# VH-VL binders against Serine/arginine-rich splicing factor 11 (SRSF11), part 8

Target 1, 81 residues: Serine/arginine-rich splicing factor 11 (SRSF11), of Homo sapiens (Human) (q05519r33to113)
Amino acid sequence: EVIQVTNVSPSASSEQMRTLFGFLGKIDELRLFPPDDSPLPVSSRVCFVKFHDPDSAVVAQHLTNTVFVDRALIVVPYAEG

## First folded at step 21 (VH-VL)

Design z4 (from y4 with heavy chain S56N, light chain R53K K93R)
Fold by ESMFold2, last read:
Structure z4 (fold): chain C 81 residues (1-81), chain A 118 residues (1-118), chain B 107 residues (1-107)
Amino acid sequence: as target 1 above (81 residues)
Amino acid sequence: QVQLVESGGGVVQPGRSLRLSCAASGFTFSRYAMNWVRQAPGKGLEWVAIISFRGNNEWYADSVEGRFTISRDNSKNTLYLQMNGLRAEDTAVYYCAKDQYMAGFDYWGQGTLVTVSS
Amino acid sequence: EIVLTQSPDFQSVTPKEKVTITCRASQSIGSWLHWYQQKPDQSPKLLIKYASKSFSGVPSRFSGSGSGTDFTLTINSLEAEDAAAYYCHQYYRYPWTFGPGTKVDIK
C-alpha cells in the first residue's frame, strides 16, 4: 500500500510532499530521496508514501501527470520485494 | 468557467452558530483541496481552514480550532464551514477558495459577510 | 509559525512608474511564496506562484523574485487598475500564513 512518486521538483521538501499527499488521506510513512538536509544537488527527487487507507493510494495515482511546482508527477504503485 | 458562490452569512450574537456554504461549479470538485479564508473589515487576509479532496483530512488556524468545522459534500459540489461559539473577532467576509495543488488559491468566491455583534 | 512582514504598508505612485513591494519571512521558505492582488471591494486574485512564476492571464508588468526569506513583487509600469492591496502567502509549512498587505494607490 505504498506509492512511488517520481519526477519530483528539488524545490519540494518532505514537508510539502506530506501536505500534497495529505490531500489524498492520512499518511503513515513518507520518505523523500535525497532527504531534505542532503547537501547533494539533484535535478529531481523520488518520494515513497504509505497511506493509512489503501483506497488513498489508489486515488493518489490519479496525480500522475499533474504539474507540481514545475513538472508533472509520476505516481505508481510500489511493492517491496 | 470555475465558479464559487458563498452563502449563509448574517448578523448573529456572540456565542451563537452559523453554517456557511460554498457552491462550486466548472471543475471536478472532488479533485481539489478547498479553503476558507476570512478578512475582517478593513484588515488583511487570514487563512481559516483547508479540507482534503475527500474530506478525510482537515487543517485549521489556531484562532478557530475547536470552534469551526470544515466539511464537504462531493455529491453536491459544496464546501461548508460550521462556525460555533462565535466571537466578535470572527466578524469578517468569508471566502471559499480552490487550492491548485499548493500553487496558490487560483479561484475565490465573492465572499459572505458574518457580523458578530451584541 | 512562520511570520510574514510586508513593506511598505502603503505607497502612492505616479502612473507608469515602478512599484516595488517586499515580503520577508521569519525563516527560510525556499520559493514557497505566492502573491495575491485584491482590488477595492473585490475578492483576491492569484498573481505570482512560487515567488516568481506568473499565474495565467497576469499582465507581464507584474513579476516576482526572491527565495529563502526575502521576496519582491514588482509592477514595472503602474496602471490605474493596479491600485489594490497586495498580499504574500507562504505555503511552506502549516499554518499557512498571509502577510499583512501593502496598499498601492495612484497619485
Scores: ipSAE 0.783, ipTM 0.928, lowest interface PAE 0.8, mean pLDDT 93
Fold by ESMFold2, look of step 22:
Structure z4 (fold): chain C 81 residues (1-81), chain A 118 residues (1-118), chain B 107 residues (1-107)
Amino acid sequence: as target 1 above (81 residues)
Amino acid sequence: QVQLVESGGGVVQPGRSLRLSCAASGFTFSRYAMNWVRQAPGKGLEWVAIISFRGNNEWYADSVEGRFTISRDNSKNTLYLQMNGLRAEDTAVYYCAKDQYMAGFDYWGQGTLVTVSS
Amino acid sequence: EIVLTQSPDFQSVTPKEKVTITCRASQSIGSWLHWYQQKPDQSPKLLIKYASKSFSGVPSRFSGSGSGTDFTLTINSLEAEDAAAYYCHQYYRYPWTFGPGTKVDIK
């Protein structure tokens, strides 16, 4: 019920990620790495999203290869281990 | 060829209701968030509402929250705006607009005029 | 709520001259600002996305710049067909707001 989003532009903060993936449904939890307040420059970010409705996580994977800002997202299922 | 066509506008008295429709074609409707944006005569643009891909999440401007309801029927490629408790300040041209993954509203309909007057 | 202001409200410009339109945000929005053109009696059209990236089919005379709170739309050589209202739009934080518009006419 958790998805992993990679190849995220450094220009996108947790606010923008919450908005974009909110287009799939209500979000229970979202974590962006590095976090918004990190001072370190990076070439990309990774985001984890837990949806309220598990069906939202299934359809969110359709965003794989969708260009967001300047690069294509990779959206895959994530297991907590 | 993306096309958006609004309908359902008209002249109504304050306190009445109207339902707007927007027929979409030329793209996979269910893969995009959809917006309503309005423009009072001679005035600027005002965002009204947005609905998620499957209609399971919605956001509203404060000026319409509690009175307007955005919805969609993906099997009919149609976006709706139910407008209840209409007021004179709701008088505007109402546009539907396609949301390009937060890169802006890349396609707009021609608009439909709603006039609220006694 | 993020308020956008635009300057000037109106300008009348000789063809071939440079047009500059500014948009200012009440707080930093990074580059999450888009520009739209609305010609008389038409619906708006997306012009510039992410402050500086041209939308498909937009003539090269249009460019955008800025980040944070101060943004500029430039038409480097005005054509008659560019007479329109121009709106900035922030997509940084709900509610997503528009600027009040700048009307550009040919003189």
Scores: ipSAE 0.711, ipTM 0.918, lowest interface PAE 1.2, mean pLDDT 93
Fold by OpenDDE, fold request of step 23:
Structure z4 (fold): chain C 81 residues (1-81), chain A 118 residues (1-118), chain B 107 residues (1-107)
Amino acid sequence: as target 1 above (81 residues)
Amino acid sequence: QVQLVESGGGVVQPGRSLRLSCAASGFTFSRYAMNWVRQAPGKGLEWVAIISFRGNNEWYADSVEGRFTISRDNSKNTLYLQMNGLRAEDTAVYYCAKDQYMAGFDYWGQGTLVTVSS
Amino acid sequence: EIVLTQSPDFQSVTPKEKVTITCRASQSIGSWLHWYQQKPDQSPKLLIKYASKSFSGVPSRFSGSGSGTDFTLTINSLEAEDAAAYYCHQYYRYPWTFGPGTKVDIK
C-alpha cells in the first residue's frame, strides 16, 4: 500500500505529487522530502505515498520511467517500519 | 496515432439529461487521466472534469459539481460524461482531452456540440 | 481558484511580424503553465508545456517564457497559418483554469 518515488523534480510540490498519484487511487498519506518549506534547495526529491487500496500501489509502479516535469520517475514498493 | 472521438451531443431542453462518450485509440488508455473541457459558442475554454486512470477518483469544476459525472470503461477505451439537470449555460462544444501526466492536455477530440434550449 | 488573464484580447498582425501574448496568474504557479493554439473551427492543440518547453511538432517560431505570475508566448515571425486563438492554462492547483484567450488575426 506504500510506494517510494525517487527522482522527483524540485519543481513539483507535495500538492502536484498528490495530484499525480491521485490519478492512481485514493491517497491516505503523502510525504515529500525535503518538504516544500525546506530552506535548502536540492536537485531531486523523494516522495512516499500510502494508498487506501493496495492495488493502487501496484499500478503506481507502472509510472517507473514515466517523465514527470523534467525527469523520469522511479516508483518502487516501500516496506513501512 | 492518438485519436479521440466524441459523440452524444445534441439539442435538449433545460432540466434534461445527456450522456457524452469519447472513444480513444492510439495509446494505452488505462494509463492516463482523461478530461472533459467545454467551450461555449464564441467563448474560451473551461475545464469540466478529470478522472483517474482506473476511474476511482474524479474531480469537477464547481459549475458542474453535483450535476455531471465523469466515468470511464477501460475495457472499451471509452470516456463518458453524464450530464444531468442541464442548464442553458451548459451549452457548449464538449471536448475530451488526454492528460499527459500534468504536462498539459496533449491530445483533444474534435468535440461534440451540446445545446440546451427551451 | 487561480485566475489567469491574457493580453491583448485581440491583435491583427502583418505576416513576418513578431507576436507577443502575455498571461498573468493571480498567484505564483512556478512553471505550471501551458499554452494552446486553437485555429478556427478546430480543436485546441498543445503548443508549449511548463512555460517554455515546446510540444512535439511545434514550429520553432513559437516560444514560451516566464515563471511565477507572468508568462509570454512569442511568435517570432507570424505565418498566415498562425491565425488562431491562444490560451494559457495553469496545472498548478485544482481547479484547472484557462486564460480568456487571445485572438490573432492576419492583416
Scores: ipSAE 0.928, ipTM 0.969, lowest interface PAE 0.4, mean pLDDT 97
Fold by ESMFold2, fold request of step 23:
Structure z4 (fold): chain C 81 residues (1-81), chain A 118 residues (1-118), chain B 107 residues (1-107)
Amino acid sequence: as target 1 above (81 residues)
Amino acid sequence: QVQLVESGGGVVQPGRSLRLSCAASGFTFSRYAMNWVRQAPGKGLEWVAIISFRGNNEWYADSVEGRFTISRDNSKNTLYLQMNGLRAEDTAVYYCAKDQYMAGFDYWGQGTLVTVSS
Amino acid sequence: EIVLTQSPDFQSVTPKEKVTITCRASQSIGSWLHWYQQKPDQSPKLLIKYASKSFSGVPSRFSGSGSGTDFTLTINSLEAEDAAAYYCHQYYRYPWTFGPGTKVDIK
């Protein structure tokens, strides 16, 4: 299962997002928008995370309203079917 | 009040094993990554290991990889460090530390001394 | 591995004067640097997070600045209780390393 993480601080790159969500379980795929090499100045970022174990995706949603860096994350399921 | 209390330190001979424990209270233990950090006498801080919320991921410093195992029991609010193949350079005070979502280690125990000597 | 260096190794400072401690990273770490204070015979305490943000309860005389590779911890008016070792810590990339420390004594 894939989760969508929004309200991500622009100071967090894919490296830090992979670490934070690695605290929930093994990650199969992570995509951060805009990407690490984008020159686009933004006020927030969006991250999609696919966990190896679907239970990790359920637990990860408990991070909603958790302050990461300077703002509260929003973590919800991403329906791709 | 957040409290972290390490135990299990002592004097051991090189090549032997020791298990450290860290009893946690005052916060929801299962919602935080936990770290071990050590400090050799008169030296600086060295990060040793971190374990994920549910214990399903763990990371180690190169100096201990393959010899130390971090683990946790969330039903007992306890963090562990199994130290195998101990060497003189492992002599240090070992701290457990609460990880504040990568914002640093916001609470530390008082440490437990491990001395590895002949 | 990201290497952190700190300068100076030691300094002895007259009370009420300004203390400046530098941390340099071997590569850019953005603002993913934290500062800790360790008083004699005590555990470390988190002081500054994300290079410049004070942790709760930290006196206003402590401030941090910098980004990328060069970071500074400042104590604007040294108090006697500030005699301690100060460590920087990078949380940018595994393995998450500490600097070697700077000891600050009261003159």
Scores: ipSAE 0.787, ipTM 0.930, lowest interface PAE 0.8, mean pLDDT 93
Fold by ESMFold2, last read:
Structure z4 (fold): chain C 81 residues (1-81), chain A 118 residues (1-118), chain B 107 residues (1-107)
Amino acid sequence: as target 1 above (81 residues)
Amino acid sequence: QVQLVESGGGVVQPGRSLRLSCAASGFTFSRYAMNWVRQAPGKGLEWVAIISFRGNNEWYADSVEGRFTISRDNSKNTLYLQMNGLRAEDTAVYYCAKDQYMAGFDYWGQGTLVTVSS
Amino acid sequence: EIVLTQSPDFQSVTPKEKVTITCRASQSIGSWLHWYQQKPDQSPKLLIKYASKSFSGVPSRFSGSGSGTDFTLTINSLEAEDAAAYYCHQYYRYPWTFGPGTKVDIK
């Protein structure tokens, strides 16, 4: 249901993450850390995505090792609790 | 090698419909979002629509929303654009384009011309 | 909607000279800008991605720079085959828009 995306380029905001993972299916919720308005310089970001259709979460994990912007994403299941 | 071939263009009267096809080969079609981009004669490029990997999400430019429908059949490696309620302003060459994970459109077809005139 | 403008609309440039094309966004788009080349009677080709990264197989004379609202495509030493229209494209926010184009001809 929920995936964790790591190794996300700091140049990608929640807007672009929503678009990219929208290619896998409808998104119910997306959270990016640090958030879009954070002034903190970071070397990478972490994104959590909840899909409407659980099958989208399974397919999304196939994006692991896909280069997005300048680095390969890591996409794994995330346990919310 | 990647190949995209559009078809279905032609001359039609205003208010009529056309369906464009784009045959894809040389890559795993179902792993990429696909775009339609158009170019009116002598004018610039205009993004028209994009469809998700499995066809379960679609986005449209305001100028075509409600009239055009993007779709795909991954078993046939084919992208479609159903164009209803055509207007003179829809006259353009229509390109299909492969979306490289938002890094731009890395492969384009040669385009198919749609002319909407009386 | 994010509006892109380009300048100049048209340049006629002597071979081997430097060409500079600018693209300006109506609001900040970070580095989410791509450049395309369209030669006469051809489909567009991806040239520069993310403002500054060359696409595979693009000659080294092409480079891009900028971030935020102001972006530049540079052809360091113009060759005859570079006569084309050049378009910027923002992939920052829906709807994803193109600039109006800059036509470059050989003098």
Scores: ipSAE 0.777, ipTM 0.926, lowest interface PAE 0.8, mean pLDDT 93
Fold by OpenDDE, look of step 22:
Structure z4 (fold): chain C 81 residues (1-81), chain A 118 residues (1-118), chain B 107 residues (1-107)
Amino acid sequence: as target 1 above (81 residues)
Amino acid sequence: QVQLVESGGGVVQPGRSLRLSCAASGFTFSRYAMNWVRQAPGKGLEWVAIISFRGNNEWYADSVEGRFTISRDNSKNTLYLQMNGLRAEDTAVYYCAKDQYMAGFDYWGQGTLVTVSS
Amino acid sequence: EIVLTQSPDFQSVTPKEKVTITCRASQSIGSWLHWYQQKPDQSPKLLIKYASKSFSGVPSRFSGSGSGTDFTLTINSLEAEDAAAYYCHQYYRYPWTFGPGTKVDIK
């Protein structure tokens, strides 16, 4: 039920990511790296999203190659270690 | 070509209910969030509600929360707006608007007029 | 909610003149601001997304700029067909909100 999203625009905050993937389903947890309060500029960020419904994680993978803000997202399942 | 066609508008008395529909075509309906936006006569635009791809999440403007329900049937490529407890201030042209992954509402229907009057 | 204001409310412009419309947000919204055009008796149409990116099919005379709280829509050399109302829209935080609109008429 966890996905990893890479190639996330630095213009998207954790709130925007929550909004976007909220369109897929209920979110139990979302973490964005680097965080919103990071003092250093970054070119790209990574987002981890844990969905309440595992089916939402499967559907979310269809967002791969979807342009968000200024770049195409890469959405893959993430196995927690 | 993307097309959105609203229907169901009309004249109703305050307190009554009305159900609007929006028939979508020209895109994969289930892969986009959908919005309702309204415009009172001679006034500006007001966002009303948005629904997730599969219809499992919904968000509303405070002005309609608890009275309106947005829903969708992806097998029919149709968006709905159930409006209960209608008030005079709900009088407006109601547009369905396609969301483009937060890049704005890229396509709009022609709208359907709802008039609430005693 | 995030409140958007626009200026001016109305302006009548001679063809070929430059038109400038301003939108201000009650708080910083980065570039999460979109612009729409609504011609008389028509539905709104997306013009500019993310403050400065033109939507597909939009004439080059339309441009957007700004970030944070202050945004500008510019029509470089107004055409007669540009007579319309223009609305800014924030997609930064629920609830989504629109500016009150700016009406542009042709002299």
Scores: ipSAE 0.906, ipTM 0.964, lowest interface PAE 0.5, mean pLDDT 97

Design z4 (from y4 with heavy chain S56N, light chain R53K K93R)
Fold by OpenDDE, last read:
Structure z4 (fold): chain C 81 residues (1-81), chain A 118 residues (1-118), chain B 107 residues (1-107)
Amino acid sequence: as target 1 above (81 residues)
Amino acid sequence: QVQLVESGGGVVQPGRSLRLSCAASGFTFSRYAMNWVRQAPGKGLEWVAIISFRGNNEWYADSVEGRFTISRDNSKNTLYLQMNGLRAEDTAVYYCAKDQYMAGFDYWGQGTLVTVSS
Amino acid sequence: EIVLTQSPDFQSVTPKEKVTITCRASQSIGSWLHWYQQKPDQSPKLLIKYASKSFSGVPSRFSGSGSGTDFTLTINSLEAEDAAAYYCHQYYRYPWTFGPGTKVDIK
């Protein structure tokens, strides 16, 4: 029920990521790296999303190659631990 | 080509209910969030509601929360808006609008008029 | 909610003149602002996304700028067909909100 999203635009905050992936299903947890309050600008960020429904994680993978803001996302399943 | 066609508008008395529908074509319906946006006569645009890809999440404007329900049937490529407890201030043209992954509402229907009056 | 305001409310402009419309947000929204055009008796159409990115098919005379709280839509040389209402829209935080609109007429 967890996905990893790479190639996330620096223009998208955790809140925007929560909005986007909220379109896939209920989110239990979302973490964006580096965090919004990070003083170090980066060219791309990584997001981890834990969905309440595992099916949402499967559907979310279809967003791979979908342009969000200014670049194509890469969404893959992520195994914690 | 993307097409959105609203229907179900009409004249109703306050307190009554009405259900709008929006038939979508020209894109993979289930891969996009869908919106309802309304416009009172001679007024500006007001966002009403948005629904997730599979209809498992919904968000509403405060002005319609508890009275309106947005839903969708992806097997029919159709978006719905169930409007209960209609008020005079709900009088407006109602547009269905396609969401492009938060890059704005890139396609709109022609709208359907809902008139609430006693 | 995030409140958007626009200026001016109305503008009557001679063709070929420059038109400037301002949108202001009650709080910083980064670049999460879009612009729409609505011609009389028509549905709205997306013009600018993310403050400054033109939507497909939009004439080059339309441009957007700004970030944070202050945004501008510019028509560098007004055409007769540009008579319309223009709305800004924030996609930063629920609920989504629109500006009150700016009506542009042709002299």
Scores: ipSAE 0.928, ipTM 0.969, lowest interface PAE 0.4, mean pLDDT 97
Fold by OpenDDE, last read:
Structure z4 (fold): chain C 81 residues (1-81), chain A 118 residues (1-118), chain B 107 residues (1-107)
Amino acid sequence: as target 1 above (81 residues)
Amino acid sequence: QVQLVESGGGVVQPGRSLRLSCAASGFTFSRYAMNWVRQAPGKGLEWVAIISFRGNNEWYADSVEGRFTISRDNSKNTLYLQMNGLRAEDTAVYYCAKDQYMAGFDYWGQGTLVTVSS
Amino acid sequence: EIVLTQSPDFQSVTPKEKVTITCRASQSIGSWLHWYQQKPDQSPKLLIKYASKSFSGVPSRFSGSGSGTDFTLTINSLEAEDAAAYYCHQYYRYPWTFGPGTKVDIK
């Protein structure tokens, strides 16, 4: 029920990511790296999303190659370590 | 070509209910969030509600929260807006609007007029 | 909620003149601002997304700029067919909100 999203635009904050993937289902947890308050310049971010419903994680993978803001997302399942 | 066609508008008295429909075609309906946006006569645009791809999440404007319900049937490529407890201030043209992954509402229907008057 | 304001409310312009419409947000929204055109008796149409990116099929005379709280829609060399209302729209935070609109008429 966890996905990893790469190639996330620096223009998208955690809130925008929560909005986007909220369209896929209820979100239990979302983490964005680097975080919004990072002092370093960011060219790309990685997002981890844990869905309440595992089916949402499957559907979310269909967003791979979908352009979000200015670049195509890559959405893959992620095994929690 | 993307097409959105609203229906169900009409004249109703305050306190009554009405259900709007939006028939979608020309795109994979289940892969996009859908919106309702309304426009009172001679006024600007007001966002009403948005629904997730599979209809498992909905968000509403404060002005309609608790009275309106947005829903969808992806097997029929149809978006709905159930409006209960209608008020005079709900009078407006109601537009169905497709969401393009937060890149704005890229396609709109022609709208359906809802008039609430005693 | 995030409040959007627009200026001016109304503008009567001679064809081929430059039109400038401003939109201001009550707080910073980055580039999460879109512009729509609504001609008389028609539904709105998306013009500009993310403050400065033109939507498909939009004439090159339309352009958008700005970020944070101040945004501008520019129409270079106004055409008669551009008579319409123009609305800014923030997609930064729920609830989504629109500006009050700017009506552009042909002088």
Scores: ipSAE 0.929, ipTM 0.969, lowest interface PAE 0.4, mean pLDDT 97

